# VH-VL binders against o81304: the designs that were tried, part 29

Target 1, 187 residues: o81304
Amino acid sequence: CSIFANPAQRAKRKLLELISEEDRGLRTQKDPKKRDEIVNAIESMTVIGRSSITTDDSLSATWRLLWTTEKEQLFIIEKAGLFGTTAGDVLQVIDVNKRILNNVITFPPDGVFFVRSDIDIASPQRVNFRFNSAVLRGKNWELPLPPFGKGWFENVYMDGEIRVAKDIRGDYLIVDRAPYNWTESFV
Short names: E, the ipSAE of ESMFold2; O, the ipSAE of OpenDDE; V2, 0.75 times the mean of E and O plus 0.25 times the DockQ between their complexes.

## First folded at step 15 (VH-VL; framework fv_zilovertamab)

Design r3 (at its last look DockQ between E and O 0.07; V2 from the best seeds 0.00; counts 0 for: pae O 9.2 > 2, grease 20 > 18.9, placed apart)
Fold by ESMFold2, look of step 15:
Structure r3 (fold): chain C 187 residues (1-187), chain A 122 residues (1-122), chain B 107 residues (1-107)
Amino acid sequence: as target 1 above (187 residues)
Amino acid sequence: QVQLQESGPGLVKPSQTLSLTCTVSGYTFTDHYIHWVRQAPGQGLEWMGWINPSGDYTNYNQKFKDRLTISKDTSKNQVVLTMTNMDPVDTATYYCARDSGDYLFYYGMDVWGHGTLVTVSS
Amino acid sequence: DIVMTQTPLSLPVTPGEPASISCRASQSVDDYLAWYQQKPGQAPRLLIYDASNRATGIPPRFSGSGYGTDFTLTINNIESEDAAYYFCQQYNNWPYTFGEGTKVEIK
């Protein structure tokens, strides 16, 4: 059979295939050829997403990490075992109406590290953020940490399933919509 | 104390490849982005690009991307700038500079090398 | 590329008086703007980051202001050692770009 997907669906399928076995980017760190392939596929998505509005209400979601180049985040994921745990879902929780973003790393069953941020929409694809505070939380304790700084990211592609972004340091992020909503809570 | 020192040839002929080395030293070592910036005689500053702390990612000013390579040798605390096909318009003082921020934050370039003059002439 | 335009290009000053240098960006850079001082034969020295924050070790007579496209470096109580070139730099978009420089000289 000879069924052809449209160009956008083909580019998205290629990108998702390229990242599928990369352990959220941990394996990509060791494979420059694979990184180049993924970056080239991201550029194809950038062309498809050009002129789109990616900063409307549809940006509000709990986004779950599929792949990243950001080294500090990958280090935390890789080294979770040294603390007797495993890194769970890694999240970016955005609410455009409330102008908030939380970056979250979960450590099941009870651990979480999250960073609270304010956001502003700078353009149809760019979001500015400023870190306010960070929290490391366990089962019945919580440790506040100082704020870090500010920056921006641009969503070069977004649809009902995935979002592809790059940030002020040139790092890439690929996420999907989690089937749940994460909220912070304190007993 | 962090110090940066550029080294390399002072004279390069047109079409040759320039190679400059930035050597980093200090008592408190923290991983930072390293930038290259050049300044033509009597003129302003021009950002060329950076290399990240681990040395595996770079960002180049598009003006130079076809002939500029920045690499890092962490065993020697060195960052190397390589630029092909040099032209007399590339005559400038070349600086390496330390990025003052961390992975998401840029607070300017807080530590600069002394600069090295590279003249491109026949 | 974002073009950074400085005015004036030359600024004669009298010790003890304030001086101001203007920097205009061709498009908004929010507050992603730094100021540098460069004395002859020396590398640049970071003065101000994020438009208004003094770098470590910078005397309080240096201050920065502005947001978006229009920025000002103010030097209060000019001292003879302040004679130098001053450059603004934006870092909102790649490539990072610098202004042409302002030569501050003692009358």
Scores: ipSAE 0.349, ipTM 0.759, lowest interface PAE 4.3, mean pLDDT 87
Fold by OpenDDE, look of step 15:
Structure r3 (fold): chain C 187 residues (1-187), chain A 122 residues (1-122), chain B 107 residues (1-107)
Amino acid sequence: as target 1 above (187 residues)
Amino acid sequence: QVQLQESGPGLVKPSQTLSLTCTVSGYTFTDHYIHWVRQAPGQGLEWMGWINPSGDYTNYNQKFKDRLTISKDTSKNQVVLTMTNMDPVDTATYYCARDSGDYLFYYGMDVWGHGTLVTVSS
Amino acid sequence: DIVMTQTPLSLPVTPGEPASISCRASQSVDDYLAWYQQKPGQAPRLLIYDASNRATGIPPRFSGSGYGTDFTLTINNIESEDAAYYFCQQYNNWPYTFGEGTKVEIK
């Protein structure tokens, strides 16, 4: 018998437990069984949140990566050591009213890779985005990179603490609200 | 150049439905949000709602949510406002305005129509 | 809803002098604040966005400042053509809301 009376809270807790030791998704890449368990839990959250609006002002925040299946992000995180650095927090910074989305990979203490995007609220749960530019920045240098592509993600569940999303590529994203606000000027 | 133009009836009877059309030109129609804003005579501006670039999502001021519908006709480059159960208090100049952001940043409403006066009277 | 309060509501100004209009938000809107100019019989015109950025084509004599709850539009060296209503607007939260408007009159 669970102490949680709310099904949403129980499902959320289960999901967070499943991803807690997966190193943001790196370990899951080598464990298909675990991946399936997590995906099933995400589907449960999808059902719970299917009638909710997840693209309103509450979406505006600095979101911190907890778990993902996105190969590009995982690759960067995994291979950071090859370049003499280590990946820190991976973030999605969203401003709904300014229609901005920045994807950020930090490399403490001074490194950061971020991609600037514009967003369009396409539905109560769907956000369309277009990449405009990317920047790799070190302590005393900056390298601009060309933009690459567009897509969308759907926030299938969101509350005051976490957001669960599915994207155009069929990848999954679980994020929490970061304990700090990241801005481009902050770097 | 970018132009927006409102059109519709200048006079509406109480309890009737208002229909206004915003015709846009000078840019790719499906790139920008379109807002509706009204202004009662001698009064300030009131935001009514917007429709997204694709036309498949709208955001309404809760004040008008039960009466207001905004839609797009992409083939005609038009945004349509429909408001039911009109009342004399709804007498105002109605504006459509382009959001400065297409899929870009929001910098305010950068292009406005000339506005169309709608009088609600018996 | 966020309430935007403008002061003064009427502002007579002598040509060549500066004019300042205040806009106060009932809660923080960060820098999500725009200013519009509306001349008689015309639609509003965007002047300032993000509290302090001039829109395209806006003369340098127009400037905006502020962050959070208190904002100011300043018109330096006021000209006769600047006679108009001026509105602030927040876009931090839905619904977007406007100030009451300030009527700037040229003496």
Scores: ipSAE 0.012, ipTM 0.607, lowest interface PAE 9.2, mean pLDDT 90
ESMFold2 (binder alone), look of step 15: mean pLDDT 90; pTM 0.926

Design r4 (at its last look DockQ between E and O 0.06; V2 from the best seeds 0.00; counts 0 for: pae E 9.3 > 2, grease 19.1 > 18.9, placed apart)
Fold by OpenDDE, look of step 15:
Structure r4 (fold): chain C 187 residues (1-187), chain A 122 residues (1-122), chain B 107 residues (1-107)
Amino acid sequence: as target 1 above (187 residues)
Amino acid sequence: QVQLQESGPGLVKPSQTLSLTCTVSGYTFTDHYIHWVRQAPGQGLEWMGWINPSGDYTNYNQKFKDRLTISKDTSKNQVVLTMTNMDPVDTATYYCARDSGDYWFYYGMDVWGHGTLVTVSS
Amino acid sequence: DIVMTQTPLSLPVTPGEPASISCRASQSVDDYLAWYQQKPGQAPRLLIYDASNRATGIPPRFSGSGYGTDFTLTINNIESEDAAYYFCQQYDNWPYTFGEGTKVEIK
């Protein structure tokens, strides 16, 4: 309830409060009103970050999912129980210099689904990507899946803590910087 | 085969603007980043900047940011370097080089032009 | 900027013997490290990328090793045609930066 002098900080705080109880977006799927509130808050962040560069070296990180409207990710998270597991962290690992993007869904303790992608920096805020391969991995097994498609996302806001993005399909993504670094060899 | 070729004036007066053209062939022009790298006589290599495959975004070495522009002419398969306020210290062989990544991964600069010597002198 | 320091700057080598060039980064660049060969009057040629991978068409006598801050280019069984300057380059952070170059001379 403190007053912030910085509009960006106020907007950011409001956004984080809105998504804090939404279970990465699962609950929002059943609450259109809440979705609208969150989207409005994202739009405010978009305005704040409009002139910023969000595709430089600072984009390189392991990003952890806080909230999304992307149906594919939400479906995997929601239905993990059908396969006798539970989704852990959902990550987006970016290396701007090597132009790599890995989308990761963990299934603790040993399971992981990840998609390898190449990326192109298209503008100060836009990243194009192409999926190259996907892998579902267990403790002692690995199942490769065929590659599928390409797209883009725009980081409409990014700071030292969070990133807000809009993608080609009109979905939204809010992530924070994970407290650890994930790599393909990461167990 | 993949080829890059630099072209432009070999002599530039101080304070004038340098314009170099990199003509590429042997592959799909819009698939690779293009870098500019220069080398002063008897010196090492200096990265100047790159332009992305689409030509919509550039990344410059901050040393040159205020006076360097890189652009693409897709219709001609050309990348153009423009640098203002040239000084004798800018005398160097200028190279354009293809990023090894096929629109994607970076594995170094795998194809270079022959380079063009630019002398800045009164 | 990341500073790349090469040693030695000049390396005389007898044909048939191995040559080793060191490249040290001022901070970790992981394996984001390339090596180039530049013969007199020619443009650089990519030898090694990602610290240890040979580029297409590069002979097996060229090899790279290292991770983090310390890297080595090794040329086994030096040939007369290997006389050239060799440069390391990091691409972990912008701006990309090169080492000073090492002149390999054949005795």
Scores: ipSAE 0.020, ipTM 0.627, lowest interface PAE 7.0, mean pLDDT 91
Fold by ESMFold2, look of step 15:
Structure r4 (fold): chain C 187 residues (1-187), chain A 122 residues (1-122), chain B 107 residues (1-107)
Amino acid sequence: as target 1 above (187 residues)
Amino acid sequence: QVQLQESGPGLVKPSQTLSLTCTVSGYTFTDHYIHWVRQAPGQGLEWMGWINPSGDYTNYNQKFKDRLTISKDTSKNQVVLTMTNMDPVDTATYYCARDSGDYWFYYGMDVWGHGTLVTVSS
Amino acid sequence: DIVMTQTPLSLPVTPGEPASISCRASQSVDDYLAWYQQKPGQAPRLLIYDASNRATGIPPRFSGSGYGTDFTLTINNIESEDAAYYFCQQYDNWPYTFGEGTKVEIK
């Protein structure tokens, strides 16, 4: 350890170490002790990130899931094996200027489940969202699904590499920036 | 028809541990968050915390963090509140309530138990 | 904690007339606000969520309005069974907090 490393870098390193090997949260679901450690580390990131603006243009990105407590995403990831597939990248695709958010679960090579949302910046750290529709898509087929509801998330910490958020349901999300842009294709 | 019913002791002594059980019956137990809310006699409502549908996660009002545990026994369709070191100021009617939202959203607590009065006195 | 302040604390009403209850939050809660009715010896009953949406089974005479810090529950055409306590609740942030309540009484 460096005796001069700043507290923010130490807290970030600790958080990333804690969530490594947690299978994006699947293992954490079965380990309340580990969850509490991760949540404590998230609280440290929240203190570091207070007063920052996390809803400017730098929020626009394709974000990849590192860890979450959100049970619907984890259920889909876990149960993909029942159908002979596995979940690929899990994404949150945000464009602040277009005011859109897509939540995406990929199933390589051809499958995707995604949820379209509108967003609205509520404060320097809070984004409101409303789900519009959802789609389950395979190689040669597509099934539209009608999601309903609205909510918010707060980015309690964001830098050039990661984003840490919590939402109205008390779920947590830790993501990094993908080196690619995901977009919904039209044919 | 979803129904919630609180059960537990009506009287506890100071410093004892309270254990209340919320028994859930009806359509689907594992689809909703369950909240605990208390109401001191003649007073307003105070949110204590929730447990998520799977029982993996809880969120507590910081006021109770050191004393409060909420747990879930899906085999019995029960949510259990445990509060240590009870004090006469904790005398209240305790309610469990169903969160009306789905996985992503909260729309208030739409189904409440009838409440159970817990008196803390020597 | 977000403090919810209700006014009035006591509201005498005449059947057939409208009545309104105000709820003020100590900071913006957007529209993350619910209203509950509580009759003596009963648990609260959800009336309104997201500031203005009626819960399932709630009569149209109940309506909610507001955004940010100032919210109003309106009961049009008061009926005698509307005598109860009414509470607002914010769910913008933890802990969830309730107003002190407004006692609505039939004159």
Scores: ipSAE 0.006, ipTM 0.603, lowest interface PAE 9.3, mean pLDDT 85
ESMFold2 (binder alone), look of step 15: mean pLDDT 89; pTM 0.925

## First folded at step 16 (VH-VL; framework fv_zilovertamab)

Design s1 (at its last look DockQ between E and O 0.03; V2 from the best seeds 0.00; counts 0 for: pae O 9.1 > 2, grease 19.9 > 18.9, placed apart)
Fold by OpenDDE, look of step 16:
Structure s1 (fold): chain C 187 residues (1-187), chain A 122 residues (1-122), chain B 107 residues (1-107)
Amino acid sequence: as target 1 above (187 residues)
Amino acid sequence: QVQLQESGPGLVKPSQTLSLTCTVSGYTFTDYYIHWVRQAPGQGLEWMGWINPSGGYTNYNQKFKDRLTISKDTSKNQVVLTMTNMDPVDTATYYCARDSGDYLFYYGMDVWGHGTLVTVSS
Amino acid sequence: DIVMTQTPLSLPVTPGEPASISCRASQSVDDYLAWYQQKPGQAPRLLIYDASNRATGIPPRFSGSGYGTDFTLTINNIESEDAAYYFCQQYNNWPYTFGEGTKVEIK
């Protein structure tokens, strides 16, 4: 019988194991049982982080996608090959102080799709966002796309390593702190 | 009685690959994580990584990411550590230690092997 | 990585007196903090987990306290058998990291 009483660490470990082989959520799309298991684990994390503040300065970081149910992102990742490329890291770059959020999908070595957004801290856990612009960029070309939409996400759990979020669409997001800082570069 | 025991070569030449085995007994092998921790002579403890109960998932200290592999042989109740390109700075006592499984509460590193000294020298 | 800093690194203690060892984390580790005892020629032994809980078989004279960044291991009525190195360890973030260790010596 374990006498350690750190539910957060245990829950986090379990969650990370559950998503470790799910290819950022692609495999889970075809495995509802696994999806449910992961969602249940996320709900446990939600309870653990219920009273925490997840919208302070510690939210400012380059967050890397580990797992999601968000269909648009998963579609891009899955279909990248149709365009002769492969999706690399999927990122959320947040700067709480500057009130900005960039959603980034990389296509190594030179491709990137990113959406610039403004954010507003709505509560200790909720962030409202509004898209401002979107760009698809290659090595020597850039294609601006019209921005659309607004929404919110709630960080239901966050620590020095990972962040778990639910969004307005009912999707789930699990990210970790990327080992690098992504910044927008201009060609 | 729960026991962990490290085994392997006590001497490794520089640039060679270290292979250590942790043999586990006294409990259900597949219920627990196994950690590897090393300690240079007269120094502190350094966490190297762990492997989950099933052996399908590992977590490595980034310091060793490119050199370290941890695997399980459930048929033998063994966890194997492999580290490439050994250097004199890797001279240390290497420990395997038990941790709780993903379906169990975390016990921390509650059971340790006796450790095995590995000296890297030409 | 989270840096764990222990103070003091050496602590001479008279039998019967208390000993206190401090461990400071470079960032908050909540209560994800363990203490280990290591005697010469032996593997570490778990003393405290989750900052303040004694592991199985650990005498009541050992106690842990703290939360966030500052933690303390206290050994009350120290005995000769308590001569050892003591290490703190955080398990809030990977990689897990240990303090430098404190050598407790019996006068």
Scores: ipSAE 0.012, ipTM 0.598, lowest interface PAE 9.1, mean pLDDT 90
Fold by ESMFold2, look of step 16:
Structure s1 (fold): chain C 187 residues (1-187), chain A 122 residues (1-122), chain B 107 residues (1-107)
Amino acid sequence: as target 1 above (187 residues)
Amino acid sequence: QVQLQESGPGLVKPSQTLSLTCTVSGYTFTDYYIHWVRQAPGQGLEWMGWINPSGGYTNYNQKFKDRLTISKDTSKNQVVLTMTNMDPVDTATYYCARDSGDYLFYYGMDVWGHGTLVTVSS
Amino acid sequence: DIVMTQTPLSLPVTPGEPASISCRASQSVDDYLAWYQQKPGQAPRLLIYDASNRATGIPPRFSGSGYGTDFTLTINNIESEDAAYYFCQQYNNWPYTFGEGTKVEIK
């Protein structure tokens, strides 16, 4: 009844173990040795995922942040006390057919910061995005914010549970599939 | 008054290690990536790599990966290029350049240093 | 690495006339392409980013066009100070790569 994981499953398990106590990357910022170890594990996942198509309909999901190097997200998570709360789930909500992506930082019970983007598929693993607008919202108020810009990310590995991505600025993102769907309507 | 200035030795012997410093002024050091680009005499430009000064993360041209290090000193507003095992073919003018990117955006290298010529010879 | 090929490598021009420089990528770079000007003994100057957007302070006689693999820098109404080397740079993939350069010279 027992089986050993194949090489891909072992590499995935190692990556998930390495990031599990890193507070979505906040602790990693203070530990260069751990960061290098995680990046090396990501490189192994990149090799495993090299031939896969990661931009098909299975990319459509509410993705939940497990770990990142991206400094602006980590700053917002760390400084959530400026909003009177702690950061909740951090999400990337993708719908390939509608060509949309929302980046979301939740601040329970009612706060949210989210950025609306259009996307298009550039290659089997690469997604282009363009920011349209951003919103900071509380219980009884909403503040539109002006965004501008574009970029890309590559999903270097994706399966039914997780996605590993690298972006145009060389930052990494590791996410899992949330057991719920997020929408702009109050959640 | 945004300025970038390269400094370091103009002459390096083969097999030695080059260290160049890029000192920036007139803007917030941690807000912008810094690139290193070199230009051999009479030749085109070659991108070497960049550093994100806020976190110290780097990306290198794979041609140089084994011998290139880009680092920072935020207290001095400096980025340092270190390249080991120099060879005469590495003779070039070395530039540091600021990109104007933010978040996930790159808008080109908008401010360049004046460059410093490094000659590698016996 | 994405190879950027510029044509022509040398372009004699007459003031007042338009001139154009082509840049071809070995694979698609979408619109992640910049153009730079470099005068002898000087650092490069950014002219165009994202294939068609003029950088701050660049005169409107400079324009860029293209998408994918084929790009053009156009200099309308050439002035004598436009004599320089011009090169394209792709930033769609690492490493970033530059074209070989085009020397624009007056007559």
Scores: ipSAE 0.249, ipTM 0.728, lowest interface PAE 5.0, mean pLDDT 88
ESMFold2 (binder alone), look of step 16: mean pLDDT 91; pTM 0.935

Design s2 (at its last look DockQ between E and O 0.03; V2 from the best seeds 0.00; counts 0 for: pae O 10.7 > 2, placed apart)
Fold by OpenDDE, look of step 16:
Structure s2 (fold): chain C 187 residues (1-187), chain A 122 residues (1-122), chain B 107 residues (1-107)
Amino acid sequence: as target 1 above (187 residues)
Amino acid sequence: QVQLQESGPGLVKPSQTLSLTCTVSGYTFTDYYIHWVRQAPGQGLEWMGWINPSGGYTNYNQKFKDRLTISKDTSKNQVVLTMTNMDPVDTATYYCARDSGDYWFYYGMDVWGHGTLVTVSS
Amino acid sequence: DIVMTQTPLSLPVTPGEPASISCRASQSVDDYLAWYQQKPGQAPRLLIYDASNRATGIPPRFSGSGYGTDFTLTINNIESEDAAYYFCQQYNNWPYTFGEGTKVEIK
């Protein structure tokens, strides 16, 4: 064992390795042991990030889904093929200053489903959100959907690369900073 | 003693594919990440990517993402770097290096190969 | 990418005197910072990890300090064998990036 590792870096590397082949959480749905292992790793990250502020300006970014237990997102990703499409990046676009959160599921090349939300910083780690609107878009069409729901998530760990979150439903989310900035006009 | 050794062609023509092998000895091969780092003559160090202990996951510098592949042959204790469409600008000494951390840890690169010079020239 | 800037790029030092090299990151890298020594014709050697921890076998005259964006490598009582290039490296963000290197020369 190396004596040179930063605990946060070590834990992060382990977590990333664990989720690397889990297809954003699809495979983990059928592998409870693996899920538990990942959750344990997340709990370790939680301890590491316990005293950190994860709701400041550094939270403002386009976050890309790496792994989640959230069933609705996983369902959409899994079933996209039934509708003749494939799910691309799943994103959370956060602007702390504007107090907005957009949840985005892309369907390349032209499809996108996004939900607009308002956010409120509830604590150094918790963000409350309220859905305002949802839109499903194709190349030449748009279908507005009614808003639904509210909740919160806690960023239990965040650094320059990744964010680990727990939400109100007990689900887990691991995201990284996307290599691009998503905007509503982005297709 | 922990040792890493790079091997491969010292000369590659433009547009050709480079293949380098890192042979590892002196420790459990499947316990450590392996990095590739290159250094152009008289220049600094450039991180290219790493492969995890099992060989099932790689992380590449985006600069090389479309050209670079890193793989493991556990039966031979070897890590292989493949880079396509070589250009004179890719002339450098190429190093493989062991992550100072095992499966769980990262503390920098603690053991390096001697490096192998690769010249890209017509 | 995080840019690592080293100063100075060249550092002549008299034997017995201390040497100090600065490394600045374009954004915070916390303590995910390593220092390497590279002698002519040799591969880099790890000196410091996590900003301030000496690697195995590294003499006590080598020390690292800093957190966030500003880091310093200090070599006390410079010896002739310390003539080399020194590089800082961040491993907080992918891709990992190195400083330009500092050439330490013995007067």
Scores: ipSAE 0.000, ipTM 0.583, lowest interface PAE 10.7, mean pLDDT 90
Fold by ESMFold2, look of step 16:
Structure s2 (fold): chain C 187 residues (1-187), chain A 122 residues (1-122), chain B 107 residues (1-107)
Amino acid sequence: as target 1 above (187 residues)
Amino acid sequence: QVQLQESGPGLVKPSQTLSLTCTVSGYTFTDYYIHWVRQAPGQGLEWMGWINPSGGYTNYNQKFKDRLTISKDTSKNQVVLTMTNMDPVDTATYYCARDSGDYWFYYGMDVWGHGTLVTVSS
Amino acid sequence: DIVMTQTPLSLPVTPGEPASISCRASQSVDDYLAWYQQKPGQAPRLLIYDASNRATGIPPRFSGSGYGTDFTLTINNIESEDAAYYFCQQYNNWPYTFGEGTKVEIK
């Protein structure tokens, strides 16, 4: 226990506690009071992270979804069982030096949907992205899908463990660093 | 056929609270963001904010943050704009508009309501 | 707030000829820019999004171009029904902001 936890550590702990039982955001969609508490906690993290550089090499990682407001991801997580599978880890795989972003939804044991993107750093906290291609892949098959957009996200807080972001559509994303690296290599 | 229709009072006294309702039809209510945009007579457009009806998340123009609430009623396919402390400078036609963007892109506001004129006068 | 400045504010046009409307942003908005048409007594109609993409049902005589701070809406082969107000809108930053509008009128 730390008797002298700093304000950033306290705010981070509060945010992580608030999201811990929210099924990556599914339960939050049905609970306006919890929604407001989480959004307020995110605003506190934004204040703490103001003026920091969150787009340096430490952004390069496999990031794993803890909580989001994004409805398409939440729909897929909720409904994957109806289609004979479950959504596993949901990832954002970033390499700043190679200027690459992959958005990934895994469907164990062999399924994956991912979107390949180019990125560029727009400001100390903002990353622009543009989709190159999308792929739905199974055990021994692959279906390319057309690309469908571009946008930006801002990392309003980032440390060695978590990242808190908002995007051009006003959706929030809270992720942690996965203990593994995801690659698209075919198996 | 996709339709948006604003409804509410056409006349409001200064300091009163305005409540406008946007009723949508012809599509799944929770699939699209709804924006509120106003236009003072003979003037340009001013973006007020949006709501994502899927989770009720909102984004407001900071100019209005202390006075503006955008909310939803999924059972009625409605979005509600509430604005407190109305002033004569708030006299405008108020539009609700749907955008067709999802995830991280915005295709503009592709379907608009017909607008409702709100006059703020003693 | 990003200020959007349109020129000209009034644009008399001759049917059959092209017309161009300029929109300048006070800072870069990349290509996050839309154009709308508004006829008297009506709500705006979306013409162009992402600076150059025509919205569904918009005829090819409407085109948009630009990136960063300078954008142009071009109407080729003006028709009488094109007389209207035209507005640009940026959506790179919140709040979203509109230009003052350009009145296109048949001379």
Scores: ipSAE 0.540, ipTM 0.827, lowest interface PAE 2.6, mean pLDDT 89
ESMFold2 (binder alone), look of step 16: mean pLDDT 91; pTM 0.931

